# VHH binders against q05b89, part 29

Target 1, 377 residues: q05b89
Amino acid sequence: MLSSRVRLVATTARLVHSLIYSSSRSFMDLKALLSSLNDFASLSFAESWDNVGLLVEPSPPHTVNTLFLTNDLTEEVMEEALQKKADLILSYHPPIFRPMKRITWKTWKERLVIRALENRVGIYSPHTAYDAAPQGVNNWLAKGLGVCTSRPIHPSKAPDYPTEGTHRVEFSVTHTQDPDKVISALKEIAGVSVTSFSARTDDEEQTRLSLNCTQQALMQVVAFLSQNRQFYQKTEILSLEKPLLLYTGMGRLCTLDESVSLETMIERIKSHLKLSHVRLALGIGKTLESPVKVVALCAGSGSSVLQGTDADLYLTGEMSHHDVLDAASQGISVILCEHSNTERGFLSDLRDMLDAHLENKINIILSETDRDPLHVI
Below, E stands for the ipSAE of ESMFold2; O stands for the ipSAE of OpenDDE; V2 stands for 0.75 times the mean of E and O plus 0.25 times the DockQ between their complexes.

## First folded at step 10 (VHH)

Design n6 (framework vhh_7w1s_2; at its last look DockQ between E and O 0.28; V2 from the best seeds 0.00; counts 0 for: pae E 10.3 > 2, unsure alone 61.5 < 65)
Fold by ESMFold2, look of step 10:
Structure n6 (fold): chain B 377 residues (1-377), chain A 123 residues (1-123)
Amino acid sequence: as target 1 above (377 residues)
Amino acid sequence: QLQLVESGGGLVQAGGSMRLSCAASGFTFSDYMGWHRQAPGKQRELVAKITSGGTAYDDSVKGRFTISRDNTKNTVYLQMNSLKVEDTAVYYCAASTYEYRITPTGEYTYDVWGQGTQVTVSS
């Protein structure tokens, strides 16, 4: 132990050195990190039934130095995250899905919440938003097929141009009508919002009303205008639709440049997923030598996404028995690889993409203990 | 109307830094974007790419260059640090559009190319 003078000089030199080397390293405020994650891939791409975003939040303010990635957040994975000093856990699957009535020590999911909060760790889940994203898990899964082109099976609608309602109605009110009375009457129709403005058409000033509405509200608006058609002029009804995104959506329909035998495709899939075994259902009339050109895939649980899609092969983690039978009866072969086996490998790609996106401001690590619970023995 | 516009190039001293930007017009960036360069008298070569599998860099720029993407601005960046005279080239941005091609190694073919921006590193 050194004298106070020596310790002051030593600590001052170390502080200056530390400031120099930490000048390009940062901690992120949780809100800033969440905004960056949404910029990376919008949570609006998630399915309407999903539970995505920030699920558990330490009391503000909260800063993040370490972002911890896992496919599933189990109690074993939580212990790993705490030992590795996670400040935010990104769990691909939401560990909290249904509303919790209580937070006690009784169930393992409640214990996750308790342990997270006691250690000031947030929990975030992107789930189906990253299933839909063009840089997401289904793109990663498609890399195992060979050289192909792909598109979403169910394209997402463009969220960056949202409109309220499905229709816009615009019309002019005659100068003999009180526009305020018309506005009041229209506002009584559920699901409409009304704007008025002064406009010039044919060199005459007019009061023009504009409203957005639902399909049912549209019928009531049209009925209203039709009852008093002598008072309303130049009615225009516009259909409002969000355009479809080219590369964002659920599932991928992949067309190989060169067809290959089903046996070759199985070998490619096993190699990509690093699996010794997969489960195969042959389509009616098919053999291991049959050509495969078009593959429809969906990581995780693919029954609803894949059903009804024409392809040579369905590739997913799990699918209901009846949907497998239906596909096979239509001559479509099915390969099942177990749920998380079709997802977990994506997390390495995700880490690298997030490192670039966040400009290496925070430490991003992957769970080493996260595994599919099912084994072939 | 499909365009990629590079910016941020110019003259810089060896050991210096520079940031290139590539903005897309007429389309939204797909999953694949990359930077290439062409030195005088040489063929165009890959510098860096960003895909679902992460980022990849030519060996000559690893540890010095960083590629990143801002989806809200429809823009890809190339941060170039510790620049060398050998980095002198025209730098081109490239992207895949519409249905994109996927290779087993994660390589993409480019459907849209920028006009290029000159980077000159002097001694």
Scores: ipSAE 0.000, ipTM 0.307, lowest interface PAE 10.3, mean pLDDT 82
Fold by OpenDDE, look of step 10:
Structure n6 (fold): chain B 377 residues (1-377), chain A 123 residues (1-123)
Amino acid sequence: as target 1 above (377 residues)
Amino acid sequence: QLQLVESGGGLVQAGGSMRLSCAASGFTFSDYMGWHRQAPGKQRELVAKITSGGTAYDDSVKGRFTISRDNTKNTVYLQMNSLKVEDTAVYYCAASTYEYRITPTGEYTYDVWGQGTQVTVSS
């Protein structure tokens, strides 16, 4: 009777301690984070009328563990942000746009500021900076069109002049007028850089002077030149412009690699924006079967950017009735998707881009409460 | 046809120098040019770029590599000094055209890429 000792093989349940690498996401100092955000997309790209940057600052020091992204910061969205323990809210639209003379409980915008400060939550808004940025909202919107080439409708300018100065002044000095003396005198003016060239005009050797100067220096230069009528009459004054940025600016003019029907384009746009309905105005003589090759687009309120642009189709969030009529009269079809619907979807891409840019140092979350205030019924 | 052609790659000893060239055909270089590299089993990474804002370098090559361009020759260069074994990769030249390319994937890509040139740094 061989007692078969059933060796209970104790299946050592390897507690796979799933080392939840609690990736201890590190805190970032608010200033460091703001600097990094500016590196991602410079606030210099913003329109001059806009109010961008840090709008609400908790008392220092302030650290950010959780960045909360939203298109619009309503009171409901603020509550969500607080529940989710946001340390900084990035609101695409600035909740503070007009100056506040008082911070009271009277208006919802003031209440936002109060709630933010009481809970030590910062508010940052990029708005038109992200409209203009190459990787910004207009680029995202253009992704819905298909494969295309794009350029800004209104290109941004570089932040700096390529050379020192805002103006160039050019004039010729004859040998009888002692070019060296003239150059020396001009160099005494602060903010002036002078270059001289040998030029031959009508068989006479002349020294051509080209100087760069600041606006302030320009007046002094002009004053100096006005003392010699010969110099002044032949002086050319040029205003220098900052170079245009090829991929930065407001709106996008998109040329599709392959033309598609307007109907197909509508379906693409709906799919991209996750919309069941859009508003369409047909250009004169156009149908749903009409080919679309060139699309001019601008997220949000695009009228000012799209106006005058030659395209088969305008795509924007909102446009005035009269602007739509103008476009249609020119044979341009118009698709309106509502203001925030042309923007909000960008925030998912923004999250991913910022997560990469910030090297996963902070937690980045999207608002779930943020919605377009308009319902299509 | 728009084309970038890299040249100057090959085998070099650690501590040595190499100069890569990239010639454009069918177009002129825009304001955006760059050198990228891809090591075996790694993702393609930016090494150096020229933009309207100037030159920028990856931290791993800063002080060792220099990117430059000659518009008259329609050529971009990468001078690589003090080469390390870790610099071994296929180096790709990239340039944008005057148009920005948008795809449904939404990734920023240069409009034109070279075929790549192998750089091998031996110990």
Scores: ipSAE 0.087, ipTM 0.481, lowest interface PAE 1.9, mean pLDDT 89
ESMFold2 (binder alone), look of step 10: mean pLDDT 77; pTM 0.765

## First folded at step 12 (VHH)

Design p1 (framework vhh_7w1s_2; at its last look DockQ between E and O 0.41; V2 from the best seeds 0.00; counts 0 for: pae E 6.1 > 2, unsure alone 62.0 < 65)
Fold by OpenDDE, look of step 12:
Structure p1 (fold): chain B 377 residues (1-377), chain A 123 residues (1-123)
Amino acid sequence: as target 1 above (377 residues)
Amino acid sequence: QLQLVESGGGLVQAGGSMRLSCAASGSTFSSYMGWHRQAPGKQRELVAKITSGGYAYDDSVKGRFTISRDNTKNTVYLQMNSLKVEDTAVYYCAASTYEYRVTPTGEYPYDVWGQGTQVTVSS
């Protein structure tokens, strides 16, 4: 009678408590978030005709836990944002572009504002600031071309002058004319900064004066100098420009490291934008086998940016019929991908960049509902 | 020509803090600046970078190091907190002066380097 002791091996189910580190994503104050977004890409990069920044502000205080990203803010996208408990919507395109005289239930744009405010959701739009930004939409679009060197077609200007003043006035004063007295008199003019240096011209030692002055001060400076013919006759007045930003601006001129066929380029663009179809206009004398070395691109409506740019290929969302004809007549092929198709794909990269920039302090969500209104059939 | 000069390195105890400075001179201050480090016998690695798109950090220093920029001083800083012995390295400031090379990976080469500053973290 062999009593077979069935050793019940107690399988200790190690409850792996997956410590869901609920990373307690901290709330950001709206103002702090906006400041951080501006640090990411300055709104000063935006075109002057654009409407960018915080477009809808809930009553303070307002905190943001969830940032909702979309290319276009439609009513459907708004509902998605609300369902996903967005506290701030970053809409690439501004839903408010034209001034509103009233906020009623009559138009879909007004309804967006109403829905946002009723649910305490802010709306922020960077639009052309993100077009111009070095890491922005146009840079993203250029990634689809292959390895290339890229520069803005229209470089942005710096937000500020490097020195105070809009004009520079330069003239020379001889030692006989008491340079110190002249300098003292000019320094009494508000909005004037004076620099002096010694210069030798034709074996005569002279004091050269360089003045920075405001537009307002300029007339006073001129008036002062006009009192002495010797000063006035050799006076140069320069209008100062803000410095150009080398990597910031509208559009991109991309020079490929290696030239590829137009056909290959089309496939690259389709792949990058996840499109099955694009519209192509061939330049005069060009075929699908023609080499592409230089691409000028601008996301969205690129006509104004691309016009006059020398390139093998124009890439944009939309262009007027006449602009396409003009390009083609110059031997430039044109690829049109529809307006938002050249933009929307950027939002994935934007999410990742913002996550990094914001140090994961807030939740960043992409719209799943956002789509191009046009269907290619 | 853009020149970079690092300062602020030295000896620090584990758990301590240190601030490195990188002063830029000679040309326009680059939009793309970064800190790299090279430990003995290891390859140089990116620690932190400033791009037009924001700030990025290596995972090993995330939450401990902060890169910042003062455009008025043409200086980039690396604030290092909670230093570890493993952070011992020569730290290099780097800048990219290249026209935006668009690579599929989004990585830009740095072409201007400082001389480096030694950071030693003692146990």
Scores: ipSAE 0.227, ipTM 0.598, lowest interface PAE 0.8, mean pLDDT 90
Fold by ESMFold2, look of step 12:
Structure p1 (fold): chain B 377 residues (1-377), chain A 123 residues (1-123)
Amino acid sequence: as target 1 above (377 residues)
Amino acid sequence: QLQLVESGGGLVQAGGSMRLSCAASGSTFSSYMGWHRQAPGKQRELVAKITSGGYAYDDSVKGRFTISRDNTKNTVYLQMNSLKVEDTAVYYCAASTYEYRVTPTGEYPYDVWGQGTQVTVSS
């Protein structure tokens, strides 16, 4: 009697749970979802060479009930996404990187585009924007080390400079010219913002004009100024740099609260990444018992990010052979885990964060077929 | 260590607007900052928060409140528009220093709190 009542309650609870989740799901307009994804990590964090954002878009309007997450979007993963009724695929790696001249059935990447559009599925890729983000892939990778402090190896520049332009142009307007007329003329140039102030130059009062402008506008500004000798003589042109961000950037330099043996660190990394094997290069003079306190890490391909960084250990997916030799010769041990193995596990964190951020409005699922294409034999 | 000082609170009529400021000083500016409020006899509740990729709001204030950050002044703002009597509370600025510290679980509790600023909305 008791066993039957418990079984009936469990069965009823499972059924009610399923119905509740089905009925609680809603949908989002694609634009709203993209805005929310950008709120998580701005696409402006991506490297300049990258191809990030919405790569394939069904004809508007498009609503999303199911967001499907994968590290790589292969044809097998696309079939899974379609079977699971994805409306938007977030593919960490952009499956479309180089410009496509045609969309035909000839290549597998073209077939991804065709299949997505035919089934009204969008494709979005964050890629290096998530490498840089403070809550992104490299932060997730750092969680495997233990309690540590963490800073970007290469901090990003601010994505949104509060003043317009890449250059500052400063010059003087003498008493023989109307400063307001000059300001008005310069403001007609797209990409220019103007400020003025009084200054003493050569023992006389002058109006100093300071403007910020884009690279394209710079030559128009110079052309304007060169038409008047009085302005041109006192013109200064400065190239502007954006300020650095404190916690956004490529790679992480992590200092453990308590040093551990390299052997212990290897087991932590294997556990975090769910790997049976990793590749190790011991630094000169190091053993598995050597203490590790400072770890420099970079998910994916870490050669350029890690090169020259002082640490006890480098952790990345892949690294050039020569950079591994160089690190080892400097007493730095190197652990290589393969490219996607240092990235894919982040997607569970991403799902959890997006579920909370979106207040469970849509169904977010992870690919079950996405995996490292390489196997150890 | 990081210190947070709120300002800008006071008395305002329903339907009015008010801007709160939270000045951060002494250490590292955090990516995890937020505004909370506590009405008399109620538990402290989240109002708005900053994440590395954007901003989030409690449903009761969406469309009326805007959180913003000025990294050059190390200041976080809460612009409160169309204020209602139920918005009356002590408003606290909070930050987590744990973005700099990484834990295996990824927990980021707010561990620095300001003293709070009173907002009173009268009809």
Scores: ipSAE 0.027, ipTM 0.414, lowest interface PAE 6.1, mean pLDDT 83
ESMFold2 (binder alone), look of step 12: mean pLDDT 78; pTM 0.791

Design p2 (framework vhh_7w1s_2; at its last look DockQ between E and O 0.03; V2 from the best seeds 0.00; counts 0 for: pae E 13.8 > 2, unsure alone 59.1 < 65, placed apart)
Fold by OpenDDE, look of step 12:
Structure p2 (fold): chain B 377 residues (1-377), chain A 123 residues (1-123)
Amino acid sequence: as target 1 above (377 residues)
Amino acid sequence: QLQLVESGGGLVQAGGSMRLSCAASGSTFSSYMGWHRQAPGKQRELVASITSGGYYYDDSVKGRFTISRDNTKNTVYLQMNSLKVEDTAVYYCAASTYEWRVTPTGEYPYDVWGQGTQVTVSS
């Protein structure tokens, strides 16, 4: 009677407590987030005709856990955002562009505002600021061309003057005219800063004065100088400009390291934008085998930016019929990819850049519903 | 001439966090900034960068490291979280003085380097 002791091997199920380190993504205050977004790309880069920034603000306090990215904010996209519990929508295009006199249920734009506010969702739009930004939409579009050197077609200006004043006034004072007295008098004018230099002209020592002044002060300076004919006759007045930003601006002029055929370029663009079809206009005398070395591009509606730019190829979303004809007549080929198709793909890169910039403090998600309203059939 | 000075390195335990700083001086703040590291007996490798293509991270540090910059301070940062023993290296700040270029990979040549800062992750 061999009592077979069945050793119950107690399988200790090691509950691997996968410590899901729920990286406690911390909520950001809306104001802090907006500041950080502005640090990422300044709204000062936006075109003056544009409507950018926080367009819809929930009542304070407001915190953001989920940032929802979309190219266009339609009603369908809004519903997606709400379903996904967005706290802030970053819409590339501003859903509010024209002023609203009423917020009612009559128009889809008004309904967007209502739905946003009722659900305490903010709406932020960078639009042309992201067009101009060094790492922005146009830079992303240029990635599709291949290895190239890129510069803005229309460089942005710095937000501020490097020194106080909008004008520089320069003139010389002889020693007989008591330069110190002149300097003292000018310094009494509000909005004026004066610098003096020793200059020698024709063996005579003179004091050269260079002053910066505001627009308001300029007339007072001129009035003062006009009292002395010798000062006034040799006075130079310069209008000061804000410095240009080398890597910030509208459009891109891209010079490829290696020239490629137009056909090859078309395939690159299709691949980058994930398009099966694009519209092509051939420049006069050009074929698909023609070499492309220089590409001028502008996401969206690029006519105003591309016009007059010397290039082998224009790349944009939309261009008028006449503008296409003009380009073609100049031997410039044109590729049109539809408006939003030259923009929407950027949002993936934007997500990654913003995740890094915000140090993963919030959730950033892309719209899955957002699409071009036009179908190529 | 552009000069780069790293700071913030030291000893940290595995799983810990560290923030490196790179201060730029002597010239305009570069559009292309990156962090590289060199472990003993290994080649220098790119860790993270800010380029014309955006942000780049080596696969080994994705999700753990974050590169950022403050233009007002002319400083680039590398926030390192969930550090591993394998992250032990001399970390170098780098900048490029080249013209603005677009590359599909986000890689860009660097011609200005800091002296490096030692990061040691203990088990």
Scores: ipSAE 0.102, ipTM 0.474, lowest interface PAE 1.6, mean pLDDT 89
Fold by ESMFold2, look of step 12:
Structure p2 (fold): chain B 377 residues (1-377), chain A 123 residues (1-123)
Amino acid sequence: as target 1 above (377 residues)
Amino acid sequence: QLQLVESGGGLVQAGGSMRLSCAASGSTFSSYMGWHRQAPGKQRELVASITSGGYYYDDSVKGRFTISRDNTKNTVYLQMNSLKVEDTAVYYCAASTYEWRVTPTGEYPYDVWGQGTQVTVSS
């Protein structure tokens, strides 16, 4: 064999391999990156009112070398992202929330879309999906409290497990009808799964049909059944409830292993959030020396998540005046830290987790200009 | 292995200003960086820190000191204005190599410390 040729090829292969490894960053196809982000935390756990996922997409194909993380995407943050050559912006809060009738230069949110597209930058928002995630923003917030156990205040529902569809329709077919013909007709409807079994009712042997269907298919099923008076009168329609997840959901109810004074808890929270000041409302009958064992928390605007939850302390970014009064009247102290101050620090954890999850394939940058718009003076 | 190198310390007159720099090098990124100081005969205290979500200042330096970060150089700065004699201390830069290791107790594990730089404010 020609040793010099083989050695040259082997040397070249090692050089190419070395160059690939010495460049620990490369790029990813946008579709692959989005799939990896969804594997990290499913968008299906976002609240129904939310606007999550890919919000702005440059024309395909699009590759990502730099992923830019921010809590809020303002015009100042967009300029930073462009200067730092972002290819995809992950904005925790969706900058596009309500439908846009126009994309013009008129409003600041429309300008974000235009600037992103003109510079081939995508925008992705996980928002409440990351609030719900077990390793998400509320878990990060809970780490500031001390050694504790936590669970979601409002657990998420499983997306499709264990059963298909949103409704179950059950009805009987008597010996005066042909069950096979009925089953065949129902199976023609998209989104329907049919099961049958024998049943005794009204002193008659009957075939009981049970089917699962989507909300859209439900009306077609009802229309079919209404063609026969006996089916229609004996039809039962059940709404299906998916099982709850143990560790995924909105808010966290945290029980400390060892209670601490409210003063100590305030110091822990300030240290965790890197804040010099927080706002405190003492619950009725409480002082800075009062013990805190149970903390209910929700990053951002937590009023609706926290309302009605028994705890020693509510921790969130913001609450309305009357909700603070309601909590205090029940003996619950409240700490408010401003909206994005309770969220932004998570992005450091997110960067590290995504670096590991993506095997360091792309460059991940945190915004340095992103700030809560409210300042303590 | 993450290494931190402070620079910019020295002697300054009261009322003056000074900027400290902390350059980070190594294969590990850190999102938690901060400045501590230790005056003679006193315990080390946190002066300022910076993360992606904000910054913290001790009450004794608020309004006079500013922390900032240049991610392109992986460097953290402490701009110190209106210096007072009580600011005299050895200033240490600290960083965590494992920011996701933040414990439930609120402690941020700063794994790496610089050697420190002396700041002396004369009257």
Scores: ipSAE 0.000, ipTM 0.112, lowest interface PAE 13.8, mean pLDDT 82
ESMFold2 (binder alone), look of step 12: mean pLDDT 78; pTM 0.788

